# VHH binders against Protein farnesyltransferase/geranylgeranyltransferase type-1 subunit alpha (RAM2), part 9

Target 1, 316 residues: Protein farnesyltransferase/geranylgeranyltransferase type-1 subunit alpha (RAM2), of Saccharomyces cerevisiae (p29703)
Amino acid sequence: MEEYDYSDVKPLPIETDLQDELCRIMYTEDYKRLMGLARALISLNELSPRALQLTAEIIDVAPAFYTIWNYRFNIVRHMMSESEDTVLYLNKELDWLDEVTLNNPKNYQIWSYRQSLLKLHPSPSFKRELPILKLMIDDDSKNYHVWSYRKWCCLFFSDFQHELAYASDLIETDIYNNSAWTHRMFYWVNAKDVISKVELADELQFIMDKIQLVPQNISPWTYLRGFQELFHDRLQWDSKVVDFATTFIGDVLSLPIGSPEDLPEIESSYALEFLAYHWGADPCTRDNAVKAYSLLAIKYDPIRKNLWHHKINNLN

## First folded at step 5 (VHH; framework vhh_7pa5_2)

Design u07 (from h4 with G53E)
Fold by ESMFold2-Fast, scan of step 5:
Structure u07 (fold): chain B 316 residues (1-316), chain A 124 residues (1-124)
Amino acid sequence: as target 1 above (316 residues)
Amino acid sequence: QVQLVESGGGMVQPGGSLRLSCAASGFIFSIYAMSWVRRAPGKGPEWVSTISESGGSTSYADSVKGRFTISRDNAKNTLYLQMNSLKPEDTALYYCARDLTTYYDSSGSEFDYWGQGTQVTVSS
């Protein structure tokens, strides 16, 4: 918005070889000027309002340059210390960053810079982070950087109270959203030191309800296995879970292993894989695991037959 | 710069109507819940109404429920408060505020930006 004078600063040119010079002709004159000025101000360690504006102009055209983000952070840290209202200064910086984030949703440096700002903030607010997180996930529900940042916020603020509701909402929107299932697991691993039997029972019921709704969805089956492993000492529901999983494979385990055309369809190949894994953990049920993996190789997931044979071999 | 500029206040008789507006700039208006908060002379602030980021849900203080309607136009970055059946007790300075409340947790409302306020006076 403001126009600053740079007449006292000489841009620093880059001495490059022929290859770099050929690439340079594709840049605008303004971009070359901005980069030259930035390099000069960085070399002088100038932490001024004009330097702050310059970093914003460069970020607008080249947001992936890590050096510019580091320089802006140093300027912000300095300016903040001289501000009449530090909280307001950093909140305005976060509002500026929200706009930059919307324009560059796949930029790692933006989320890293945001973490640095929250660590610098004297009174950071998780509630202030939620609107941009929701917007970004609504736009791309599987954006790795946004999910990673949300997890970082939960740990930074030690606040997990709304994460199950949020994950449930995203699963209701798209039951195949593995990022939402992964975030739900993050909650159980990190949110509480002590978890009640009622909470565990409610979660198991949630998992089984979602599997029942779409049995051929890999995400809740993978999640169920992880949940059982995480709470092995607490969950003595093996027969209940096994009986539930068995409802999705019909009578295939009692039938002789024959040609693929002789075997019936089943509701879930993932149920069969889950059962094979469960039985494979106990030498007493190894034969059941071998049969289940063999059925996966022969009919229910033949594309990955080498994986299933490998799993059989690893049982002994 | 972040700005919230209220307008539409004035003097009106009991039973009358007024429409308040709040023009927002300097942040992404469409991703934040917005609230109206009032302060009567010699009294503390009283929350009046909140609208969600999409406009899909609204909430009101018991004292104004059924008489006031909050709305927003995200394309114009503007928040509104339609005030009907005004009472002398509604006399106050009305502030537009950016609300960090989310639908997952509305108990702990947190406001980080406020306007200067617009005066509403209800008298005969």
Scores: ipSAE 0.490, ipTM 0.780, lowest interface PAE 2.2, mean pLDDT 88

Design u08 (from h4 with S52D G53Y)
Fold by ESMFold2-Fast, scan of step 5:
Structure u08 (fold): chain B 316 residues (1-316), chain A 124 residues (1-124)
Amino acid sequence: as target 1 above (316 residues)
Amino acid sequence: QVQLVESGGGMVQPGGSLRLSCAASGFIFSIYAMSWVRRAPGKGPEWVSTIDYSGGSTSYADSVKGRFTISRDNAKNTLYLQMNSLKPEDTALYYCARDLTTYYDSSGSEFDYWGQGTQVTVSS
């Protein structure tokens, strides 16, 4: 624990509610009892049904206690080796873990333990993982741990066959869900060594359609740039994308740079940022990049003025 | 501890009806698809019906379509099979099974838990 300085803090008056004090004492004593029993059984290396039950009780009150997860894993490994049906034993352990995970969706030890169980399992199933992942995502569609675990499963099972459709469904549900766009990128990076011309054209159309629906949504613009970086050697494709992006900024690039009041509104500041980035990569269009970043600093995104100046400086 | 317990079987005459129930415990029932599978004397297992996690999607074997209805009560952790217009060929041990089928992948049913089964006998 960190040392704290409380010299500037006045303590609360002495508590006089006896019932509240008793509740605090009872909680502390139960916790001490459970922890004392756990330490004793761990020191004895007892791998028994009562030890397994004790670890469940401790996990219910202290799920971040790393030692208890390691102890439970040792018990489970021992018990499964003596089981008549190892697959059934581990499936039941995963069902217990599902409930624990729902109560603690952002606990690192729980997801780590789940990975360890799948590695221990003689015939692990990605299909077995999908129901809990769906429930967790339906509850919190941006939970980093759930998305990270799904990616781990795709890599562990070498199975990406449903991930593009899954990302599409989540984007259809919430077009602003950056986690779903990020997962779609994960698919292209990891599932494909080579992309076909049809797949490339279909993906570009998907991106452009989503941008057209909500031009001021940052997620598909960030995704488009990332997708372009993966397939950068496509001059004809780049021209089409640049032309598309230009439709969202009106005629601001043909107007002289002036006061903010003199500049028109545009459909997307992210389109202007995308174009600035694209033009900044080529010395022949660097002046266009400087103008675009300057317009962002002056009118279209003045809150991030320092970022835009930094980007201009990085162009030389 | 995971359990699937079937009930509601019995002896009935042709044209009669029975309602099977499957009580589930030890897992989060509401997130899994569930199926009924039967085994007739001297034959292999035959899939009968599947219901998705929400109860919104159901499927049936051609042999029972129009006569059987699968349903679930997620609040009670219970799966049902309403069997109408029963035929002698419906005589079998009926099993409740947890189905890993998802709406993205319907390539085939994969079952990881089974009940003990409940006997249905259709005879005159």
Scores: ipSAE 0.482, ipTM 0.782, lowest interface PAE 2.3, mean pLDDT 86

Design u10 (from h4 with G53F)
Fold by ESMFold2-Fast, scan of step 5:
Structure u10 (fold): chain B 316 residues (1-316), chain A 124 residues (1-124)
Amino acid sequence: as target 1 above (316 residues)
Amino acid sequence: QVQLVESGGGMVQPGGSLRLSCAASGFIFSIYAMSWVRRAPGKGPEWVSTISFSGGSTSYADSVKGRFTISRDNAKNTLYLQMNSLKPEDTALYYCARDLTTYYDSSGSEFDYWGQGTQVTVSS
């Protein structure tokens, strides 16, 4: 970046002592100067190249300062209107933002600003967004902000065509990645108004295959329940799914509840939870639900004992 | 800011070799596919070669296959094109371009940034 002259601008001091009380950050003279200059330029409503550079310098040291992002957006909107090539101007701004985002992957303001830029862009491209999304997910495959932004892009561009394959690839890479399972559910909720018989059968087989690989993985069990609920009128708790879940709990439902040390190990506590939920929906199978939740409280998930007791108390 | 700066062009005799370089700055070079595109005098642009973001896959136009090699150095933010067995018909302005091709897209390349180009002249 080039060096700008600010000799015509007087830095504005911090407005109140409350800011010093709330902020336990030790300020350098450089930081005080930058913030003072920013306050002065904002008060003047200056939308200039030097103001744009100043906002970048402040974002580098204080990316959570919400006022500076609003100021930068106003500068960018003004400068793009005076540009001969608006598309190129905004694409360069997105490239600057990519580097800022890589350095601050969990900053809320950065992703919000990115959405605002795409809304401002006369010809936004989902293809342009995919490289940074891939880099961020490869670095941290469970980053909430990255997944939320990808979902926003799918809705903004009305484009879901690659999302099921993408979720499958991430699940193949890490079967425990709940973010990938959640994204797969997002696809079914938003991309499909009607599901075919073949699609239903293929998806159930995908879920059961993944559960079979790692039965004590919560993610596909939570997903299975959600998928069953989403397409309730088509599936109606298919007995094949219930029978499949039963294979992971052995004979625990036929055994008397005694000392925890006398109860056998089971392949999946999540299978038992899934079955308890299923049985709890029908008054005729209430006793099965009560026993399953009791077994979870006593042996298979005692850390959440109070939750299981609460579930029993709320059965209709 | 975003810049793609080509270098390494020049005049060479038929059968000679040249190595082109493209220095990238102002964006995260390592996450994008990159391409070389040329424009001969009086003709439109012709795609020459593409390299994936990791360097793991490359593709070439039939006219240059076996003679040209594309490569990249992500640590130096630099794209290369090694041109061997040069022919008079390879005479063109060679451009470095950022390629938006996605890992799930089956269609051809889409470019959003171009360098200014470097001239390659093959003549005796």
Scores: ipSAE 0.359, ipTM 0.720, lowest interface PAE 3.3, mean pLDDT 87

Design u12 (from h4 with S54W)
Fold by ESMFold2-Fast, scan of step 5:
Structure u12 (fold): chain B 316 residues (1-316), chain A 124 residues (1-124)
Amino acid sequence: as target 1 above (316 residues)
Amino acid sequence: QVQLVESGGGMVQPGGSLRLSCAASGFIFSIYAMSWVRRAPGKGPEWVSTISGWGGSTSYADSVKGRFTISRDNAKNTLYLQMNSLKPEDTALYYCARDLTTYYDSSGSEFDYWGQGTQVTVSS
């Protein structure tokens, strides 16, 4: 811990409304002093070691303060230009950021700053990013920021070689993990210029196998719909997929729409929704879509009755 | 500050033993694989051993397998190399290195930080 001399700097007062002060966790005198010094150094455009340490102290207590991250980035950019080893300097900054990130995993500015550092880095490494990403996913496997940053890294480095296996492992660990299913879709959209019919067939079988294990899981049904839309020119909705989905709804489409207590249970309300969406795309099967949405409204998902009526009204 | 500081080197007779230590600071030690790499006089770097971040996986060069044991203490941020049955050809400067190897990609070790090294000399 270094002590820096600020005798040559006049702190600028913190301008806060009385309401802001009453609604905050109580300000310390040290915090007021640090913020005053930061305002003064920013106004002087000082890009120094003492300014760098000051930004770290402020980030420790106020990591959502956008201005301080911009100021730190300007200081880092300046100091790295004077460094004998730019790669080592930026790797050291990333190591500092790793600890800040662990304490603030849902802070947007931290992940944004990390992207800026990689863009600034003359020789960035995706392998260097993976340990912190694994630690963060182990702590919270559904953290939006971690998943978004991993996707950004895949695009930035043009490297997808392990992403399908990674998504598969997380789905195997927790079949309900929608973030893992979303990442699997990201792979198919971005990883390959050319996809074989065998790869598409294998993926469809993977989806169907996961649905069969837990038919009332929304994630693989949403994924299946997206996958069919992405590869509609290569896959038929009116074939294997529709027949498969129909196995989860029994004979409800053949029964009259009567009293809810007279209708049978079905294995998946998501299968019924999937079929309704499919049939709703074609005027020739509009009546099937209307019946499916009506069944969702009266028995299989009555909590969302207004959504199902909206879907019926929006049919062509 | 990121630092890797090796210690425990010295002179030993053939057949003897030494235990090397590497004190790490300035990064989250437990999430990174760590490796030992050596450089003999007039030769390039030779990878010796790697241990995973959580200590569950270890690997060794054929030349040291059965004689050397890599271990770590994440609570102390310290990496170890226990060297038994030392041979003259083990004479080298031994480096501690942070290894970017992951569970999904073990095709080869990639190092981004190195220590200064500790000298091991095996001679009669």
Scores: ipSAE 0.321, ipTM 0.710, lowest interface PAE 3.9, mean pLDDT 87

